# Ledger of designs, part 7: VH-VL binders against Argininosuccinate lyase 2 (argH2)

Target 1, 199 residues: Argininosuccinate lyase 2 (argH2), of Mesorhizobium japonicum (q981v0r135to333)
Amino acid sequence: ATELQRHSIPIPETWLATSIRDVENILAHGTLPVVVKPVSGSGSSGVRLCDSAAAAIAGFNSAKSVLQDQVDLPSPDILIQQYVEGKEYSAEIIAYDGKLHCLGILAKHKGPPPCFVEVGHDFPAPLLEPSLQELASFASGAVSALGLEFGPAHVEFVITESGPVIIEVNPRLAGGMIPVMLSHALGTSILDMVIRLYA

## First folded at step 1 (VH-VL)

Design U1 (framework fv_durvalumab)
Fold by ESMFold2-Fast, scan of step 1:
Structure U1 (fold): chain C 199 residues (1-199), chain A 120 residues (1-120), chain B 108 residues (1-108)
Amino acid sequence: as target 1 above (199 residues)
Amino acid sequence: EVQLVESGGGLVQPGGSLRLSCAASGFTFSDYWMSWVRQAPGKGLEWVANIKYDGSEKYYVDSVKGRFTISRDNAKNSLYLQMNSLRAEDTAVYYCARSYYRGFYGMDVWGQGTLVTVSS
Amino acid sequence: EIVLTQSPGTLSLSPGERATLSCRASQSVSSNYLAWYQQKPGQAPRLLIYGASSRATGIPDRFSGSGSGTDFTLTISRLEPEDFAVYYCQQYGYSPWTFGQGTKVEIK
């Protein structure tokens, strides 16, 4: 189990944007399509798949509106992330006295067709389906990399043809926006910390 | 296109050395564990060594431990096998292969192989 | 090290027939870490099955894997001409990674 947990868990190219200028700069260097969303575990509110600069700017404005509705939020950040195709999973993990316990893993069915990118063709051939033990080890490895000692954590990840990719890690100690709040408080992105620890 | 291309094989005398290279293209090399697998003429497959995506962990079959060194250069998308103190029993086609998540998905991409012949 | 023993060593069949290939481990191997490969003369191996039963991308559904513990099976439900090849099982749950000696599926 520990051998699998220690393998680097890739994160999609991820950028934080606070302004339209940030979005434009990201698109100058990134590959479309991108996913624009507020950093949270509260579901799909404000999340958009964008295949153009105009769509990404619209998505940024929409996600910023969602964050503006949160009370006492520090300077809001909008997450812009490369689109990753694959079967989605989530894991519920609890940290207690520095030890991690995986409470369950859920396979998520694909939602409706992607927004802002509509071409009528079939999805790729069926993706690899790892065992529940591998999925639990993978998710626990991601939480372990963040150094959580107490409390629940929610992990979203996708199994691609090239393997698992973490989409989001959300400690649920103080609401769904805690990753954004902690990033501002610590002066760094939680996802950036995960990437750095795996590197 | 995802490709692995081996080079560096050839004829060498017992006790000699060779360095094999494997050039990767079409994928993010630094995300994958890499392996060397060999096959003696007319025989089966034998795993030789593997290396973690960042080079921090290396594993070897006992028969080559202390004689062979696996390494990688992620900036050059290249995998290497330094072979020292070669023996007749090391004669084989050497394949490089990638695996994700320390082999969880098997070795899904292989190179064409490079022949190493140890004889005098 | 874990020794994988494949049987039969050679299987002579005609196109359209069912092929059943066995791989037996010297000690229990998690099904999560058992793979099957196909190799044709002069070519590199091709991954068919990983995790004992999961087909690799692009592999036809006539190939299926099963088994657990020490006994694993690769089944080709209806042989096509391109399926005549050597097949290897591999475990990757324990160091060193080991392969079986191979089963040759040849045309009658």
Scores: ipSAE 0.000, ipTM 0.439, lowest interface PAE 16.8, mean pLDDT 74

Design U2 (framework fv_durvalumab)
Fold by ESMFold2-Fast, scan of step 1:
Structure U2 (fold): chain C 199 residues (1-199), chain A 121 residues (1-121), chain B 108 residues (1-108)
Amino acid sequence: as target 1 above (199 residues)
Amino acid sequence: EVQLVESGGGLVQPGGSLRLSCAASGFTFSDYWMSWVRQAPGKGLEWVANIKYDGSEKYYVDSVKGRFTISRDNAKNSLYLQMNSLRAEDTAVYYCARDHLYYGSGYFDYWGQGTLVTVSS
Amino acid sequence: EIVLTQSPGTLSLSPGERATLSCRASQSVSSNYLAWYQQKPGQAPRLLIYGASSRATGIPDRFSGSGSGTDFTLTISRLEPEDFAVYYCQQYGYSPWTFGQGTKVEIK
């Protein structure tokens, strides 16, 4: 079980694909659109919003190509994640001596569609249902579930009709960031994954 | 082989209307967001409008909002731009462009050859 | 609206030389969502680079992109005769999508 799942933190359905057959099987059980992303999902490198099976397969092949250029990557797995529709927000959190401080919740301004791209922030975010205080608590709970005791963390989430859903948690570490969704997909803690990638 | 072929350009008087068409082939048209991008004589490129793969969402640059309407007919693999209340500054070559689905959105991997729209008396 | 400024406006070089083209954004481009296009007279633009540094399918390896934030560069390591054209940068990190004014690479 993933750490986020273990603590009952809602996350989008996420799958690992190692082959075209995996992509086809995932799409047979899921619904479009999906987000296709490599292990290191920073910026535009390998992250794709796919509206068709053909696009998802092409995205997989492209992401696989990017990962095969990496040194010390054990088995290049591609993440396929169900796209969650709703207003997207982020929370900026800092950990110090085991305490978590939410610096605020920001509304994300999307770029031209189709985009899974954050193009701007408004701070503070407008009043939401649930309240901003409840959403800040939710985001902090996600960071706490990962055991982060020092450093910044960026939490991305979507407010759906059934409540908030974590899209991504990015603990900032020397040598880069790894999305929390990777921990869920692989059943391994994000810190263990980062140690393996940079050791 | 991906092809985009524009038509419908021509000379029109200020305040007039014109409809551009783009015929797509060589790919599954209904899987892609599509855009219109224009280029005025001696100027750079300007994104004008885009439309979601199923036609449910449309976005425009501020200078054409309320005057231009983007639409598509997926059964005919065709993209359209209805241009009303045309101004001299709308004079440009208009390109049909495909948004690149595999690497996200907002950049254009295939373009048509363009169709010239001239707004003058 | 993010304004993209390209420099130089015109770059006069000989075949075999290196071309370095700059694109500067009025504010930071999120996630390096920046593309480069080539346009020859009478032709449609052609995608060269996306995501600041990823080469599009079929584009020769003499073309490379770099940069982040507000400063981006397109480099053509060894100009071929067919490379003399106008080059445009485009950002897709913030709506509306915007293009630079272009850099003309011409024969000396």
Scores: ipSAE 0.000, ipTM 0.434, lowest interface PAE 18.1, mean pLDDT 73

Design U3 (framework fv_durvalumab)
Fold by ESMFold2-Fast, scan of step 1:
Structure U3 (fold): chain C 199 residues (1-199), chain A 121 residues (1-121), chain B 108 residues (1-108)
Amino acid sequence: as target 1 above (199 residues)
Amino acid sequence: EVQLVESGGGLVQPGGSLRLSCAASGFTFSDYWMSWVRQAPGKGLEWVANIKYDGSEKYYVDSVKGRFTISRDNAKNSLYLQMNSLRAEDTAVYYCARGYSSSFLYYFDYWGQGTLVTVSS
Amino acid sequence: EIVLTQSPGTLSLSPGERATLSCRASQSVSSNYLAWYQQKPGQAPRLLIYGASSRATGIPDRFSGSGSGTDFTLTISRLEPEDFAVYYCQQYGYSPWTFGQGTKVEIK
C-alpha cells in the first residue's frame, strides 16, 4: 500500500484494528461508510460494508470470529478500509523480464450490500476499446510501481468520479474461473504461460 | 466557461479534402479525450473519431478509416480532422465534443455548435 | 454493433404533461454506459443523463432516467415549453459508439 502511495497511485484510506477501541478511534477520524475485512484470508468471508459505528463494530466481531476458526493465523488484525463507490474491475497481468503483459480487463458483478457477495465476471469488460487500453495501462502502472518484474499479478480497482482507485494488488493469479476464461478467450493456457516463465 | 468552436467547413466536390479545426477554452485541454461527431441533414448523430488526451491513441468509425485523420495540438488547445477522399454521404454538420475521462467514461459532456460540410454531388 | 431503437418516433403532448421516452438495445447494455441528449433545432446536442440515471450538471430534476439490460427510459415529469425538442439515447460501453434515431417531442 505504502509503495503505491509513494508513487502517488490512488488507494483508499486503510487502518488496522485489533480491538473495538481501535475501531472506535478509527471511525472518529475516518469517513463512513467503511469496509471491514480480515487481514488474512482470500475470499469474501468476513467482509462487510458498514455505514454506522454499530455496524462497523459488529463487522469487526464477525471478522474476528472468522479468523478464530483458522487457529494457525498469527495476526488477529482486522482491516478497516474507506469504502470506494464505483464500478469494480480487475486486471490480470504477467510480468516477464521487466515487461508487463495485460491479459485482460474484467468487470465484477456483486450482490447487494452489506456483504457484496461476488456473483460473476464479464470478460472482456463491456467497455470501448480506448477505455480497456486506459485501464490496462493504469493496472500495469500499479504493478510496475511495486517493482514486479516477473510473475503473475491480479489487480483490483474501482472507477470513481475522480478516476481509478487501486483496491488490491495480488502477486498471484486470480481465483475461480478467471484463468480458465482467459485461457479460452486467448486460445492459450494461462497456467502453462506462468509455468514457462519459471522454467 | 467550457467552449468548443469549430471551423473549416464548407462546400467541396466529391474526392476533395477539407481540414476541420476545433478551438477549446475554459478547461485543461490536455486532460481530455476529444471526439468528432457528425449529423447528416435531417438525420441522427454518428460518432466519427476520437483521440486520447496525449494523442497516442486514435479510433475511427469504419466508414472513414483511411480517409479521415484526427489529431490535436495541446499547446494550442486545438483539435483537428483532416478529411480526404470526401463522398456525398460525408455531408453533415461536424461537432467537436469533449469526452469524460476522469472515470474512463466516453459520453459527451460538452459540444461545439458545429461546422457544416457539404459534398456536392 | 449495438443498434438502439427509440420509441415513439414522435410524441405529441401539451405543457404540464408527463413524457416517457423509450430506448431499446439490440443486445444487453450495462446501465452504466447509457446517456441521453436533448437537441433543439439549429443547436448542438446537450447532455441530460449519463450512466442511465445520473443527471448532468445544470439539468432540472424533472428529467430522470431509468432502465437496465435492453430497455431504458427517459422521463420528463412535467413538460415545460423549452422541453419540446428531439431526444437521443447513446450507448458508450461497446465500440463503435452508437445513438438511437431520436424521439421528437412536439407540442400538441
Scores: ipSAE 0.000, ipTM 0.443, lowest interface PAE 16.2, mean pLDDT 77

Design U4 (framework fv_durvalumab)
Fold by ESMFold2-Fast, scan of step 1:
Structure U4 (fold): chain C 199 residues (1-199), chain A 119 residues (1-119), chain B 108 residues (1-108)
Amino acid sequence: as target 1 above (199 residues)
Amino acid sequence: EVQLVESGGGLVQPGGSLRLSCAASGFTFSDYWMSWVRQAPGKGLEWVANIKYDGSEKYYVDSVKGRFTISRDNAKNSLYLQMNSLRAEDTAVYYCAREVRGYYYMDVWGQGTLVTVSS
Amino acid sequence: EIVLTQSPGTLSLSPGERATLSCRASQSVSSNYLAWYQQKPGQAPRLLIYGASSRATGIPDRFSGSGSGTDFTLTISRLEPEDFAVYYCQQYGYSPWTFGQGTKVEIK
């Protein structure tokens, strides 16, 4: 997120929390609603839209619980991020030989506020404003700003009335059925491509 | 033994005021968020208000905003609900309840105090 | 606000039978923020289940909770005479906290 800010890529205000005290301090200076999620950003699992301080603290404890298997595990890092309204998209990008290849743009289906429930993906995304080419260019710009030279990247972003905003960049392929859908659309195995890039 | 004991309920005329109290014992009161939950005769439960352990945050259902005020006195282990501009629809048994920190489900409840708003 | 709808309104069963109570939310609710309470006539509510599936201290094994998203269930595997009561679900994930309207479990 800091690296994206350095390259003037729009992102929502984002804070790291390791304790309830951190959550309270963040909310003292932030504006509700906020999204509480694990640093790993695994889909909708552990992600909560919070419209009150009580809900944000509950969300922090829920996210922390999801990441802990044992009593003595260190406190996991939890992200608290300003909520951004708009149509949400994801992009699957592969970096290879210093070049970025956008494999596809997906329109995400999420429940209305105050809840996020990821239902499915369209591949390719429907033709919407802005164009798929413009969305791919924006997502690739974010990956480029992070300096990725090799490997897959999953980019999540929202189109607002003021333009696109990056929600997250994950240097891993998206979970679920996305790699299968991309393989069918491209006529090749995305997982095989990833293996070849690292081999 | 962890206990919550409500008091202050009674008969009051529409437009009147009433203050409910809840006396806590058997736990560190200042560590817990506290709630008021009401139940109209023959009806279900309705959350009314809660208050942070240090009194710095207070939340209310819309129907009581501006009329009810939740407060606490940690030195006296007591929770209060000041009810102003009472209406017939405020008639209910009012329960004091302790919220589990970080999750906010209610693990300890008082026996309730009946408030009747009638002329 | 999130509306919780419980069904059925009334369950008429005999001791020894299985009771299954439903609670549906108008919007998705994390399982971490759903509780079940039992209330007997003239008594305060009693916490049974929190976090959709965790039994509260002192609650018998015959009570279990499950569910996620918008659909939650309370199950009583073998009804005992003392289990005939009204049961309420509650969400505490989003302000205001809301309760379902209740399911009455009564003797057939």
Scores: ipSAE 0.000, ipTM 0.428, lowest interface PAE 20.0, mean pLDDT 75

Design U5 (framework fv_durvalumab)
Fold by ESMFold2-Fast, scan of step 1:
Formats: sequence, C-alpha cells, structure tokens
Structure U5 (fold): chain C 199 residues (1-199), chain A 122 residues (1-122), chain B 108 residues (1-108)
Amino acid sequence: as target 1 above (199 residues)
Amino acid sequence: EVQLVESGGGLVQPGGSLRLSCAASGFTFSDYWMSWVRQAPGKGLEWVANIKYDGSEKYYVDSVKGRFTISRDNAKNSLYLQMNSLRAEDTAVYYCARTPYYRGSLYAFDIWGQGTLVTVSS
Amino acid sequence: EIVLTQSPGTLSLSPGERATLSCRASQSVSSNYLAWYQQKPGQAPRLLIYGASSRATGIPDRFSGSGSGTDFTLTISRLEPEDFAVYYCQQYGYSPWTFGQGTKVEIK
C-alpha cells in the first residue's frame, strides 16, 4: 500500500488495529464510513461496513472473534479501511520478462453492504474500448509500481467521480470463475499460460 | 461548467447573525462533501466547516462551534452557513468549496466559489 | 490539531528560476491527504496538487509535489510570470482540516 502511495496511485487509506484504543485513534483522525476486516481469513467472513464509532468498535470485536477462530495469532490484526463506493472492476494481469500483459477487465457485481459478497462478473466490462484501454493502463501501472516482474496479478479497483482507486492488488490469479471466464473468452487456458511462465 | 456562487455576505454588528448561501451547478451536488473556508483580510486560509454529501455528518473548527451551523439542500443544489453571535474576528471572505468524496475516499478542495465578504463591525 | 508550517514566508525570484516551497506538519500526515493551492490577489484559491503529488486537472507540469510523513515540498521547475502568487499547503486527513500560513512568491 505504501509503495502504491509513493507512486501517486489512488488507494483507500488503510490502518491496522490491535485494540479498541487503536480503533478510536484511527476514527479520531479518519472519516466514516470505514470497512473493518481481519488481515487474514476466508471470503468475506468478518467484513463489516461501519457508519459510526460504535459500529466500528463492534465490527472490530466481531472481526477479532472470526480471526481468532481461523488463525492462531497472539494478537489478531484487524484492518480498518476507507469505504470506496462506485462501479467496481478487476483486471487480470500477467507479468513476464519485465513486461505486463493485461488479459482483461471485468465488471464486478456485489451484494449490498456490509457483506460485499461477489454475485457475478461481466467480461468484457460493458465500457467503450478507449475506457477499457485506460483502465488496463491504470491497473498495469499499479502492478508496475509494486515491482512485479513475473507472475499473475489480480487488481481490484473502483471508478469514482475523481477517477479510479485501487482497492487491492493480489500477486496471484483471481479465484472462483474468473480464470474460467477469461479462458473461454480468450480461447486459451489462463492456468496453462501461468504454468508456462514458471516452467 | 462547474460553478459555486456564494451570496449573503454583508455588514453586521457584533452579536448579529447572517446566513450565507452557495448555489452549485454543473455537477451532481449530492455526491460531494462541501465546505466553508474563510480568509480574514490580509491573512491566510482557515477551514470553518464541512458537511457530508448526504448531510449526516458535520464538522466545525472549535472557534465557531455552537455559533455556526452548516447545512445543505440537495434538492436545491445549495449549501448554507448560518452564522450567529458574530464577532469581529469572524470578519473574512467566506468561500464555498467542493471536496470530491466517495465513502472513505477524500480529495482536496477542487472547486471554489468567488467568495462573499462578511464584515463584523459596530 | 495538526499545525502546518510553511517556509520560507517569502521567496523573491525571477522568471525562469526554480521555486522550492516547504510545508512541515507537526505530526505525520498521510500523503493521500496533503494538497497545495495557489492564490492570486483578489481571487479564490486554485487547487494545484492533491494527494501530495497528483496534479489537478489543467495544472502545468512545471508544478510538482513530493514528500511524506511530516515534510512536504511544492516545486515550480521554471517560474512563469503568472506563477507569482501566494501558495498554501493543506491537510485534509485529520479533523480539523488545517492550512499552512502561506508562502509568497514575489518578483525581485
């Protein structure tokens, strides 16, 4: 996150909390609403959208409980992150030999807050080609800023009134049906392409 | 074009009241946090108050708490500042300013009005 | 509250010279929440830089911002006549939002 900030790439402000005092300090210096989620976990378990200090504290306690059940940590780390609202997209990128290849831009469909559970994807995103190219360039810039020279990357971002904002960059293939959808659309196996990079 | 136009400034005696208005055009007003920023003659900028896009959160600088009230009417694309118990130190040009904001994503004051002068003098 | 201290108070330079303006925060400020404004006499402020280093729409590339933590800088690589103005830094990450006292860039 820090590296993306250094390259002037818009990202949601993110804080780490280990105690209720941390939550209170973060909220004293930040703006609501925030998303409270465990650093590690599966799916959307423990993720909460919080519109008040009380809700954020409750969310912290809930996320801490989920994290304690899923991981064996002495002090559970909970993320408190800006909530960014807008149309959400993802980009699937492969880095190889110092070059970045954007395989496609997907539109994400999510259920209502606070769960943020994915309910579907559209590929290609229903945008004009110039917009798709600009989003591909933006996502590739984020991957480049993190210094990824090799392997797959999944970039999540939101289009706001002020432009795109990176939500997450994962140095791995997207889960679920996304690699299957891209493989069918491109007429090739995304998994095979990734395997070839490491062979 | 995107514009913010302030009105309601004028001369008022200490202890008096004024209501400032800001008319917004050229953008979706209800998507933005809005602020009032003032500047005393020959001095620097001072943030006074801001209001969330839906009116649910309001923040004030300590020196105006309890005296000033920020409000908005999204149906009329208008921002307001009700100023009560005015003091000589409140004399300033008052600017209406827009902040791009989607939940948790803040940007700076990207659009400013021309300002309206408030003079508090006996 | 976070106090922003700008230095120098006044820069006297000629067109064509580089201007370097500093903004120091009393405590750490995320670069996502640091902006720079230009104000000319009788005019409203104009946004130059947001997020410490991102140029606002329509701002010439001779303007650049940098910095993190407590120390931020606005650089004008080659002053044009229209650049002689007062410049303010601002943080918008912590309540109350605060501005620096300003740096005046004047012609010598």
Scores: ipSAE 0.000, ipTM 0.426, lowest interface PAE 17.5, mean pLDDT 75

Design U6 (framework fv_durvalumab)
Fold by ESMFold2-Fast, scan of step 1:
Structure U6 (fold): chain C 199 residues (1-199), chain A 124 residues (1-124), chain B 108 residues (1-108)
Amino acid sequence: as target 1 above (199 residues)
Amino acid sequence: EVQLVESGGGLVQPGGSLRLSCAASGFTFSDYWMSWVRQAPGKGLEWVANIKYDGSEKYYVDSVKGRFTISRDNAKNSLYLQMNSLRAEDTAVYYCARLGEYSYGFHYYGMDVWGQGTLVTVSS
Amino acid sequence: EIVLTQSPGTLSLSPGERATLSCRASQSVSSNYLAWYQQKPGQAPRLLIYGASSRATGIPDRFSGSGSGTDFTLTISRLEPEDFAVYYCQQYGYSPWTFGQGTKVEIK
């Protein structure tokens, strides 16, 4: 169970694969399509949508090859995640002194450029504005569940017919040493926390 | 050094076609949205088209829809603009530009790197 | 489309003076989707400000942006010889993306 799941935060079914045998075992018990991606927080590089076992295995091999070219990465593990359809959003949050501040919410659109509004603004738009505070609360809840007290965090989520689902929480660097300091305070590395989130 | 270099401009008759290229270097091209912006002689800037980092989304100004096609080849670090059915009003210097990387918070999408431009003249 | 109107069209000033440039939108634009560019003759534009108020990397602190809704401002606190150029505002919150017509800052 992930930390987000433990706190009743919706996330897609997610599995960690270290070998082709792991991929085969995951697909035997999971539903297609799946997304195959490196665990190291790569946003676009190495990410593949796979609708067959052969495509997933090829995606795993490709992603692992990319990671092997980057010796500084802490773990060459590959993430396999259930594909979630819906409107995609991201939230930028900063944690300071145990308090969470949502700096903004971004909506991803096919037609117009991405839409962004500051938390707490009420605009007369049918779909998004009535729920901006709820979206910010949901994203902040995910950051809170990870125990972050200092530093920025990036949250990606999808609004499905059944409600919001977290795709990714990425604790980002602020001032160069924040992840190291947080790792000491939490008794674990920030990267280890991300890996555990998906295990 | 981060650079964008355009090529392919020239003189063409109305109704003709040109393909512009933009060669990127010094950054991971496949991580960035890219744009084409044009400037008619003695006039201001006009946005033409955007393309997502993976090529999956494309956006155009209405005056070029159906005539221009933006594309990219991430393996070659190259951006393209195929221009068909050219009109006199398409005469301009064409710039390729990188859409600035997303930063934490809401400030993103300024065009932070520009090429030198390539001149397209549509005249009989 | 969103129309951006810049004023004045031409601003004639001396080095050391403050320059204030206006950009007015035909309808409300989120401050998060407004940028300012500098262009010198024969050169490509240079990003100065994005998100209405955030300075781009390498841009001197004499440049500042402000504003919200329909009214945005670029301020150059003390003009230097290199600052005499044409300045454009741009919105990227609505399709199509649009630029203002430009303000020329020239030596008096």
Scores: ipSAE 0.000, ipTM 0.447, lowest interface PAE 15.9, mean pLDDT 74

